# VH-VL binders against p86728, part 4

Target 1, 153 residues: p86728
Amino acid sequence: SNLQCKIAGGGELIPIRTPEYRAWVPLGEVGLNVSDSKVLIFAARSCFGAHILLQNNAEDFKNAVYEIVIGGMKNTRSGIRQCVGCKFDEWVKDKALNCRFFNYFWISWCGDEVWVGHGYRPPHNRILRYKYENQPVINAASVRSESDTYWAL

## First folded at step 1 (VH-VL)

Design i7 (framework fv_imvotamab_arm2)
Fold by ESMFold2-Fast, scan of step 1:
Structure i7 (fold): chain C 153 residues (1-153), chain A 123 residues (1-123), chain B 112 residues (1-112)
Amino acid sequence: as target 1 above (153 residues)
Amino acid sequence: EVQLVQSGAEVKKPGESLKISCKGSGYSFTSYWIGWVRQMPGKGLEWMGIIYPGDSDTRYSPSFQGQVTISADKSITTAYLQWSSLKASDTAMYYCARQGYDSSGYEYYFDYWGQGTLVTVSS
Amino acid sequence: DIVMTQTPLSSPVTLGQPASISCRSSQSLVHSDGNTYLSWLQQRPGQPPRLLIYKISNRFSGVPDRFSGSGAGTDFTLKISRVEAEDVGVYYCMQATQFPLTFGGGTKVEIK
């Protein structure tokens, strides 16, 4: 068992809703602090486009460490990029989301790589992995979506 | 504590430009939308537009699109409302207000308000 | 644009008695997410507006429990169970379900 990678989310389930292309919802402002964590476990119900922002500075939404897109391009791909709206650094074909059901996901930034997977048991069902040389410390996270999305964090 | 502090009253002539300000403190300025609301003397409230200071995403009421510019400077936690050429019909109290979130992340509009900036435009 | 209609225009109330304000929208305020983004604001004479109620019935921080909101769809009500001198002012309903955001015309609460 690895005790070095602290998990945020999956405990007290905080319901969050993000409407299409509105402001980022900072997880710290809705009661989920990721500043001492290295893994986030969450669930989302969405037709497409669930975005998770991993931030060095909680107030910087443009120059974040990572933007992770789950079910982007109309629920046809998921990917990782080092800035909001930039070209993906890593992506896969992935029909990740469902309009009617919550699907679980995990994101790990333990060590010097970011990993993304399906389910609630990291590192099981990993779909994405990206290495960021000299990765900034991740102190905050925010969520936004391309379509009406319900989250459980 | 959350606070929005607006610039002082302005007396202007038609055709003059004007920029008024709304300074936020006590919260993460870049994480909340800021809206502008007009109240003409003795009249009700009219929504003009909103801006998200984190990325400057701006949305205007159709009635105010092209009449005013909303902007923000996150380095000094300040939002702005600007006219290139004032009209007598712009005489009003202007309020800025913050859009909040409940504990579940759902929006509720205009939880905290500035004290207002009175703009008088006359010849 | 969604049109918000408030009644009455003015509500003279005896101190300690209840007051009720109605707000009707020209179309349903139910958002596609299932929420109804209907708020109530209070404006005391010479002061900026203050949020009282959001999402129909939720009281904002520091708002006394004598204020309550109710309603659904297109018909909404703000009630003050026991009007106090401090409650004098103009009350506005507001919708944020659809852009542009729109306000009711206001209801003036006065002590008679």
Scores: ipSAE 0.005, ipTM 0.513, lowest interface PAE 14.9, mean pLDDT 85

Design i9 (framework fv_imvotamab_arm2)
Fold by ESMFold2-Fast, scan of step 1:
Structure i9 (fold): chain C 153 residues (1-153), chain A 122 residues (1-122), chain B 112 residues (1-112)
Amino acid sequence: as target 1 above (153 residues)
Amino acid sequence: EVQLVQSGAEVKKPGESLKISCKGSGYSFTSYWIGWVRQMPGKGLEWMGIIYPGDSDTRYSPSFQGQVTISADKSITTAYLQWSSLKASDTAMYYCARTYYYGSGSDEFDPWGQGTLVTVSS
Amino acid sequence: DIVMTQTPLSSPVTLGQPASISCRSSQSLVHSDGNTYLSWLQQRPGQPPRLLIYKISNRFSGVPDRFSGSGAGTDFTLKISRVEAEDVGVYYCMQATQFPLTFGGGTKVEIK
């Protein structure tokens, strides 16, 4: 396994809910500190549009390091972009989410690449990979969604 | 509670400067954009522009570019709309509203401020 | 700029009867993210605008279920199933798919 970095959290997943396109919910405010972590494993139940923001500055929700979109474009693609709402830098056709069941996902920023995959066993089932030369340090993460979404983080 | 509170009514003469305010409370100020909307007496709503308080990125509707300045001070959770030289045609009700701006799209304008009536008369 | 056209300009309605307002955009309001950023606002006399409906058909928190939105692409409708006295005011559609954001001209709902 090439993924030898700390996974965020203390082993118990924290339940949160994000209504459709409201405020970014900083993970630090719900008890999950990612500042010393390099991997996030989570589950989401959503019809479409689960967004994860990886941030250098916890108070900056616009100029993030990455926005990762799971099940965007009405649950037809997932992608990575270097700014909020920009054109995807990498994306894949992916019916990732389900309105009725939780699906698991992982995100890794260990090393000089960001990787995204299905399931809870990184690096298995990787769907996206992007290399950002001189990547800023990731000190915080936040979540938001396009539809009413239940998370386990 | 989440609210936007605007400064009080203003009565000014043409050529005077003016700065009105919109103060946010009950939420993370840098998680949202603040938009400004003009409503001339007896007329409909007109979009003026929008600002992200986290870095003061500001976007103006073409009709208002160069006519007003939008700014924000995140340390006191306040957005501003300013004129260097008022005209009689600036007489209107001015509203601020909180929103998400996502790429070119924006969603859910809530809450709205109570409005600031600006009257410019010679 | 996207032009938003509302009809009718005024809608006199008897209490308890339905009202319907139409909004047409000069181009499709489907955003590249798949969402359609079409909202309906209510402005009661002397009050600021209030969000009723966002993304075509979603009622905002606290909005009564007698309000409903429908439509797609360029043609949208707001319906009030049974008008109450408190519904008097001007209703605006708004597009936020493309900057600058633009409003319809407004429809005045009044009791006859």
Scores: ipSAE 0.011, ipTM 0.628, lowest interface PAE 8.7, mean pLDDT 87

## First folded at step 4 (VH-VL; framework fv_ebrasodebart)

Design s1
Fold by ESMFold2-Fast, scan of step 4:
Structure s1 (fold): chain C 153 residues (1-153), chain A 120 residues (1-120), chain B 108 residues (1-108)
Amino acid sequence: as target 1 above (153 residues)
Amino acid sequence: QIQLVQSGAEVKKPGASVKVSCKASGYTFTSYGISWVRQAPGQGLEWMGWISAYNGNTNYAQKLQGRVTMTTDTSTSTAYMELRSLRSDDTAVYYCAREGYSSGWYFDYWGQGTLVTVSS
Amino acid sequence: QAVLTQPPSVSVSPGQTASITCSGDALPKQYAYWYQQKPGQSPVLVMYEDSERPSGIPERFSASNSGNTATLTISGTQAMDEADYYCQSADSSGTYVVFGGGTKLTVL
């Protein structure tokens, strides 16, 4: 199950802010290495549009990636895709984010599926799952947002 | 508050090069990409390519690869597009546009355009 | 080379609903975007991500993307809506931006 896979980080959450950024903020540049991990748990305070990119290569933001969008489309949808900015391979109606409070989320790429859920107890409260053929090895991750977003990663 | 201001009109001979500038203001320049789009007289919009103001990575339209170079100067918040080996069919209004972040590539703010005329 | 096909022109009377279509093979996997361009002016984003309306764009503008066809709909069309409309998407790989050929909307 996803609970058996290594969770990223050392247990302390790293604060990050993406106020007006459309550029990706690589998590490796702020001290979080996901290369040996299969699960990421994080919190975000945002009105809408928190994006997480899972990457095979830390320098490549287009090829061999998964983009997870939390509270996209003005906080109405969350989705998963194998490309940046294309249509979701799977999405759900979801008012995931809150302007005033941090909400927790988890992402798992353990096994041959990508899973996304609410909270900090994977695999509980899963909202999305998608099975990808030829899943790339995830060695890096980056974040960006559509609105002023505070992260704890 | 957000503005993209482009350099003035240019007249060039075939075979020459042109370099158009696009000065950004009202936002964090390095947070957004800049695309270049041209429009020949009476014709539609044609995408030329994109540059990241964050890391300088570029992506050019296939038909323009080898003739176009896009650069940025972070100290002046300015993007540049240089087109070489000009032909008469390069006559167009050239726009810079800010790449808005979304689930895809779209352009939320545009420069006023720069007319480049290539004549013999 | 990805292609987006639009009708060259659409005519409506004031108050009627205008529909402008945009067809292309990449549209099932790529989002559609719409721009309005008036003579001598830069394009203005009027719809993004298939059906979302930017702040400041009138409520009478709406859009959809289904199958191979994206549609921009303007209800209660006004004289001020007269312009060229361009759809935009990406090629199937998401690497290259593609514009439709444009549609001239005439009101009245």
Scores: ipSAE 0.333, ipTM 0.746, lowest interface PAE 2.6, mean pLDDT 88

Design s11
Fold by ESMFold2-Fast, scan of step 4:
Formats: sequence, structure tokens, C-alpha cells
Structure s11 (fold): chain C 153 residues (1-153), chain A 120 residues (1-120), chain B 108 residues (1-108)
Amino acid sequence: as target 1 above (153 residues)
Amino acid sequence: QIQLVQSGAEVKKPGASVKVSCKASGYTFTSYGISWVRQAPGQGLEWMGWISAYNGNTNYAQKLQGRVTMTTDTSTSTAYMELRSLRSDDTAVYYCAREGYTSGWYEDYWGQGTLVTVSS
Amino acid sequence: QAVLTQPPSVSVSPGQTASITCSGDALPKQYAYWYQQKPGQSPVLVMYEDSERPSGIPERFSASNSGNTATLTISGTQAMDEADYYCQSADSSGTYVVFGGGTKLTVL
């Protein structure tokens, strides 16, 4: 149930911009703490390449992480991987992002799977699901983007 | 126009240190990492390490750990690579390169190179 | 430990297809990238993320990554393609960048 999986984002819609940010921007440094949450709801306005990193430790961008890429490969694919910048463990064809309008997304790491979907109503419109053998404890999240991106978290 | 401009050639004695600069222009400096790659005469490319211009985090090749330091100066959009305790086998052209990120990591723009010669 | 193995040289006649391989145990999990280097010049990115071509690189260049082997293919090879070619990837953890030893392409 939704009540058993605490949600970060979606309600407050904290605005953030990552203009050509190839470097990770920790969400904790911009006011969003995900350490007690299992679901992140957000919106993004971007031409392509919105990246979300789920981390065990905010200072570690490679160990014990999931990287979720929304609208990667020039807004043609969305995928999940267990490391930054490696091949996707799971991906789908997905023109997820829009340069002119915010689109909503949700990511869930509740239980033993990572789910990703479109919209504001998890678990509706799930596009990705990945079973992680040893799911890390998620205590932090960071974002970056391949193009100028506006976030509402 | 995206451009990386490196400092000029250096001649050093064994045991000395060298510090090479790499001035970036044409993009938001803090949005990209800078990778350092060297090439000994007639040899291949060897990755030395990487620095984030956003937060200064570094990742050095194991072979060079303890001898190399990478830094940035965001006010001048300049990256630096300092190599200490120079040996004759450190003679190489040293390149800085912008580490881009789409769905993976790559070096998309390279500096012109800096020749460092280590000899007595 | 993580090593990318390339043939030291490849020769091809003008107009023919050149293939340069790059083998490593991390390639099933890591993207491959390709650089062209002409004498006295800096490397130039010619292919990224296994099979993507940067703007400005001729359509003659293509690449793939399957199993433990990445391949750069140059169709209709021209004299101007004569250069050293380096593959690049990462170790299996993605922590360290690794370059192949390089391949000298000769167009005769």
C-alpha cells in the first residue's frame, strides 16, 4: 500500500534547475531529504536526459546505487542501472520528456524492486521494473541532466 | 566554441614536480568533469584521473595515487594537474579532456597537450 | 587488471572496410568509446556509447559492442582515415577509465 511506503516530493514541488549539469546535485543540499522515504514523485521539463541517483551515502556516486535515466539517448529511452554510466540493466523505448512542458514521474524502491512510472499516481503507468538481488539502503538521492532541466520535486 | 587551452611545455629534473594548467571556455565549467590522460613518446593513452569541477571530487589511477593532485579554480575556469617525484618514465604529452556525460562517460573535447620532459 | 586489447595494426586498401576490435571482460557491462589520433594531434572522439556517432563525424564510421568485444568499423576507408585508433571503456565497477593499447590503421 501507499501508506506503508513513505513518499518524498510531489506535495511540496521544490523547484530546482540543472542547466547543463553533468555533475550530481544532491537533493539533501537543496532541501529534500529522502532518507526515510521509499517513493520519489517529481516533475521535469527537459528536452532529454534527466538522471536520478538513489544512493546509500550522499558522498558516494558509484557504490551501492541505482541510476534511473529518464529520456536518455536523446529522449528515446528510459532505463535503470546499478552503476553510474554503465549499460542499462533494464530499459524501454520512451520519449518521456518534453522541452516545453513538465511531465510527472515516480520512482519506487519500496520492497525488493525498483519501479519507475509516468504520472503522479504510483503505481500507475509503470514503465520499468527491476529486481535487485541485494537492494542497498537508500539514504540519499541526487540529480543531474544531459540538457537544461527544470525539476519540481 | 568549446575549447581547452593548456600551459606550455616543461623540462624538469628527476625528483621535481610539474603543474599543468587547462583553461576551459565556451561552456559552463562547473557542469563537467576534467579528465587527465598522458601519452609517452610512441606509446598509447594512459588515464591518470578525473576531477569534478562542481565539487572538487577526484578519482586517481591506482598507479599514480600519492603522486598526483588535481584541482580546479572555478573563478578562472581552470583545471590543474600536479605530478610529484618525477621520473624519466613520466616523460609524456599530458592532455586534459572534458568528461562529458550522456548515458555514459566519455572525453568529448581535448586540450592541445603539454609536453613534459624529465631528464638530467 | 582491467585491460582492453586491440590489434597493434590493421591495413586496408582505399575504399575497403576496416574493422578494429577491442576486447575486455568489462565490455558486457560498460560502454565503449573510440578516439582517432593523427600524428602530432590530440585525440578526437569518433564514436561514443558503443554505437553513437558525434556530430561532424562521417557516416562511414560505425561501431558495435557485443559480448566482450567492441568493434569500430570504417566503410569506404579513405587515406585521411589513416591514424591511431584507441578504444576506451571502464573497469567492471565503472571506477577507473581504461584505454586500449591502440591500433595503427594504414591505408595503402
Scores: ipSAE 0.423, ipTM 0.799, lowest interface PAE 2.6, mean pLDDT 87

Design s9
Fold by ESMFold2-Fast, scan of step 4:
Structure s9 (fold): chain C 153 residues (1-153), chain A 120 residues (1-120), chain B 108 residues (1-108)
Amino acid sequence: as target 1 above (153 residues)
Amino acid sequence: QIQLVQSGAEVKKPGASVKVSCKASGYTFTSYGISWVRQAPGQGLEWMGWISAYNGNTNYAQKLQGRVTMTTDTSTSTAYMELRSLRSDDTAVYYCAREGYSHGWYEDYWGQGTLVTVSS
Amino acid sequence: QAVLTQPPSVSVSPGQTASITCSGDALPKQYAYWYQQKPGQSPVLVMYEDSERPSGIPERFSASNSGNTATLTISGTQAMDEADYYCQSADSSGTYVVFGGGTKLTVL
């Protein structure tokens, strides 16, 4: 909890696109390594369903530490779950995404909790918080989406 | 039009292997996974495993690990399922299905099925 | 190993409401999905993510997932709905896909 929380990347956002129901895109494959980081700041333009996977191992897409869903259920809620595609462990009503404009989000796994918020200034506008007892180390992250999504990561 | 077309029926002897193909069309093959599900005569559906057409990662049902191999050929948009050391209780219709995943995993489009009969 | 339990059969008269249950320990945490299978045909997805209906599936199909039990409801049941219905979910970890044993719906 006394550890310095490093933000992933060099401060410049990397553009990528994920089509509807696309397989996971590992962030390491697009030049963003999160293994030494504790915070991810990103933007997304999407009608609904932007998914971020926090992983212990980059090759394991099933036994993830967390799947974070922004604007799921047709852009009506955002949530955190401890497995891919299961019910949310924590969720909030949230019309988070916009298919015409980029919205900013941040995810922090600094300390022993995962926090999610709107905007680009953690911990401002936090919408979700989840504590995982004996949390595994997060070494990788991947993204996918339910609809055609443009990312800046 | 989204379509999954499977190879034809097979008759095999115990101990042999069978390889069933599933050719996809009407969508971007690498954007979806392919699940394999079998159904013995008069019985229910049994999930065998899944493969990512994006990176080839697989997840096999526990009881079939060591006997099943799933692969894809992106150039032909075709998925394959090979089952080895066949027994008479492997007689079933084998389906491939496109795995749609939004908030969870489900099979949205199914192949026509391939009957595999194992008998001596 | 995770198990999903369905009644082997359900019978209703035309126009009546059919209710098919699916019970399992993982359902509080995992989504439920429903498939219809007619003799000699491949399964067809009729409900996904507990309560969502695919395009082309009649509005008389609905579903819910509450506690350890998911339920498929068909209102105004028609002869064409006669089929085997399978629920599907995942084990508690989300690693393995699990199908229920199936329910034969008879409309008589």
Scores: ipSAE 0.322, ipTM 0.765, lowest interface PAE 3.1, mean pLDDT 88

Design t1
Fold by ESMFold2-Fast, scan of step 4:
Structure t1 (fold): chain C 153 residues (1-153), chain A 120 residues (1-120), chain B 108 residues (1-108)
Amino acid sequence: as target 1 above (153 residues)
Amino acid sequence: QIQLVQSGAEVKKPGASVKVSCKASGYTFTSYGISWVRQAPGQGLEWMGWISAYNGNTNYAQKLQGRVTMTTDTSTSTAYMELRSLRSDDTAVYYCAREGYSSGWYFDYWGQGTLVTVSS
Amino acid sequence: QAVLTQPPSVSVSPGQTASITCSGDALPKQYAYWYQQKPGQSPVLVMYEDSERPSGIPERFSASNSGNTATLTISGTQAMDEADYYCQSYDSSGTYVVFGGGTKLTVL
């Protein structure tokens, strides 16, 4: 069912770099609008800690709808949380990232459930799933990383 | 070398306002948030609020909403905290602290503190 | 309830293990953080995200967070560890920072 939802970007890959700094980079400010989308497919080259924020309000980095962490805790787990920086609501052991090569990931918020997986073919290789009752509309997304990270979004 | 350097001590009368500065160096200022935390003499730590140096978004402690304003000047890598309508119980050491971030948010570097004394 | 409760004081003999607790309703969902403060000085982060230790903090410092109680443990406690210790977390929504009341650690 997630295959029926619109994918952000429309096939164009936007290169973004988040250095070893902790600032959120709004995707809208770098040319990727997710407001009409329900699926994000991306690639990241990073030693650890690639964070994706799904937001109702693009200016709110603390009260996001979801924070998705790929390869957190020094590339040992990936997780989903309904708040920024809190304990994960759902997580798995996952050495998701590689600091020498790009790995692909997808995030789907089609319906009222968020799914996360490896690769570029949702819903294949889903690793995480979480349901947010009365999920707010996701109008924006931002990225941040714990280590120097190269993105293709 | 990461450092937060705060402005000097202030003495204010009740009803006045005070504006404390916090100058950051040794890191990219816009990549981190700044929290303000105060400590009355002999008392514990009390969080006042947070500001994003990236976009200027703020979040203030409920008790202080309406009396506090936090701002940044990215050209000088400086954060400011202004507290209005001062009372004697606002006498405290005021700290700025950088919000570090891994999986969660935490205060990894602190300024030296600014003593604000409110007396008649 | 956005309150973190710590004992006001803990005493321990040199070389023994000190244990400082921090209790609050949000701790099952929010990370705990710990700061050390010596008189006249700024707080120093000693533990973050429940159990992580910053570089430069001795390995004798460890911490955990289980149920509604976070615990800071200092093994082989030394005189230099004498200080006030504050736990810190967030309210249940993750919006507001909350500090515990602080614990004075005395090493006799």
Scores: ipSAE 0.430, ipTM 0.802, lowest interface PAE 2.2, mean pLDDT 89

Design t10
Fold by ESMFold2-Fast, scan of step 4:
Structure t10 (fold): chain C 153 residues (1-153), chain A 120 residues (1-120), chain B 108 residues (1-108)
Amino acid sequence: as target 1 above (153 residues)
Amino acid sequence: QIQLVQSGAEVKKPGASVKVSCKASGYTFTSYGISWVRQAPGQGLEWMGWISAYNGNTNYAQKLQGRVTMTTDTSTSTAYMELRSLRSDDTAVYYCAREGYSSGWDFDYWGQGTLVTVSS
Amino acid sequence: QAVLTQPPSVSVSPGQTASITCSGDALPKQYAYWYQQKPGQSPVLVMYEDSERPSGIPERFSASNSGNTATLTISGTQAMDEADYYCQSADSSGTYVVFGGGTKLTVL
């Protein structure tokens, strides 16, 4: 594998739900610590708009390092941005999510690039790649959604 | 059936404080944020700040930092905005607005507004 | 302080196309949103995320965001479209919400 960085979590995936648009749910509060990790693998069942926030400070939701949006714009695009709610710095056409089925995704911030892909076998099925000269420090992660979303993290 | 209902008009003296309420109905209150926006007579819209109904996190406009406090009461699905040390130029209609389904800062439903008059 | 600049007024004849511009340095990075406000009423969201239209808003409303200028376009303008129109975005960091000064649309 080209990814040689630690995957977040250990053991079983943690189920959580964000019923509709909601303020950020910190992953640390539901038992998933990402501070020593560089890769997150998860599943989501959602009609649209699954958001993952990568943060320097767990209490700072506005000045986060990256926001990754899966199935944004009503499940038509997925993208990466360096500020919450901004235009995407990188995006792709992507009907990523499904209202009735869980789909798997992975996010890697290993090295100087942020990569996003479909499935549970990084770096396979990469859909997004955003290259930075300096890797920001990521100590925490949070999730929210624009529609009723079931997560396995 | 989604509705935001605000408290009634207030008349205050300079130096006083005012607390406006915004009662939400027709949706899951804790799933959305609430912004407060004011409008002085004959003037445009001015954003005051935002609060999460989920965890109470706030983000206030820089010019109002130290004078404004936003809170929520989940048991009554109500958001509050308190503005202290009132000046005559705080006379405005104060709106609460729900942050919507957008990936950014959209406000899809608005309260009817509360007129706050600051007069000596 | 981030600023969004709108013309204070725009006039159009019934049936003609009205265009309202909104300019700001953050618009290349931030989505634009548009609100309609009639006298004595609360604002109503008419366009979101640059070019998307909420359910219930007529198809004659459209919008774009190119470079540092966002534009709201109303085709076949009707008397009922007379209102103040506000653009809204965020500062370059996405932290603070910013409204334009508003444009009064007159249909004569």
Scores: ipSAE 0.097, ipTM 0.688, lowest interface PAE 4.8, mean pLDDT 86

Design t11
Fold by ESMFold2-Fast, scan of step 4:
Structure t11 (fold): chain C 153 residues (1-153), chain A 120 residues (1-120), chain B 108 residues (1-108)
Amino acid sequence: as target 1 above (153 residues)
Amino acid sequence: QIQLVQSGAEVKKPGASVKVSCKASGYTFTSYGISWVRQAPGQGLEWMGWISAYNGNTNYAQKLQGRVTMTTDTSTSTAYMELRSLRSDDTAVYYCAREGYSSSWYFDYWGQGTLVTVSS
Amino acid sequence: QAVLTQPPSVSVSPGQTASITCSGDALPKQYAYWYQQKPGQSPVLVMYEDSERPSGIPERFSASNSGNTATLTISGTQAMDEADYYCQSADSSGTYVVFGGGTKLTVL
């Protein structure tokens, strides 16, 4: 409750693009190291399907700690799952993304839970919260998308 | 038109290795993963593993770890699966199949299959 | 090691509804997928993500996944639907793909 969560990055967002059906883009390879962080704030402009992977091992894209999907199922749902491409463990109806404008989102893994929200003021506008009983340490993160997506991370 | 075209049938001796190819066309090769699935005569489907055409990362079935290697050649849009130390029970039709990278574990397009016969 | 269990065979008369089940411990957390395979042919995806139907697959095909059991349902079954049907999912971690043993559907 009084826990202070360290935000990833140096305050300036890094622009990247993930085209439709591309492989995972490790954030460490584009200059954003999340290993010392507990919060990621980002923006995305996309018609649908922005995916964020929270990883214990930066080289393991299949057995992740969490896969977080923003605007999945053609921009109708956002959810959290314990594995890549499996059923959501928690999800909400959410037209989260916009084809024409950047929308802001935040993800927090402070306090042994993962939280997801809209905007740039965690923990405000939280839409999802989930905890794995024996959550591995999150040392890396990667992104990919179902449609052509522009990110500011 | 999306198509996966595999190399022709192979006959091998026990202890040999076989390398099957799968040439993709009609889509951006590096945007999708390729899985390999085999089927022994009269038997069911068995997943062998997966490779990313983007970065070459692989994930092999536990039973085949140490015997299988998957690779890609982006310049020819071709995936390869090499199986070593062949046994008679490796006799099967070997399929490559396209897996959507952003979706889930499903295979929307399949190669025609390659029969590998292992006999002494 | 995850296992998906299917009945080895199911028989229906033309026009009848066929139901093919697939049971496994990972199904509450993992999507089910279904493939049709006719002799000498490659498998064809007929249902994905539990209940979604690919373009070109007849509307008489439907599917569900509830608890530990996924079900493929073919209403108004036709002779052309006679084939082997395989369910597919993943292990609980989502790391390894798992296929069911297959079900031979006979339409007589």
Scores: ipSAE 0.194, ipTM 0.707, lowest interface PAE 3.7, mean pLDDT 87

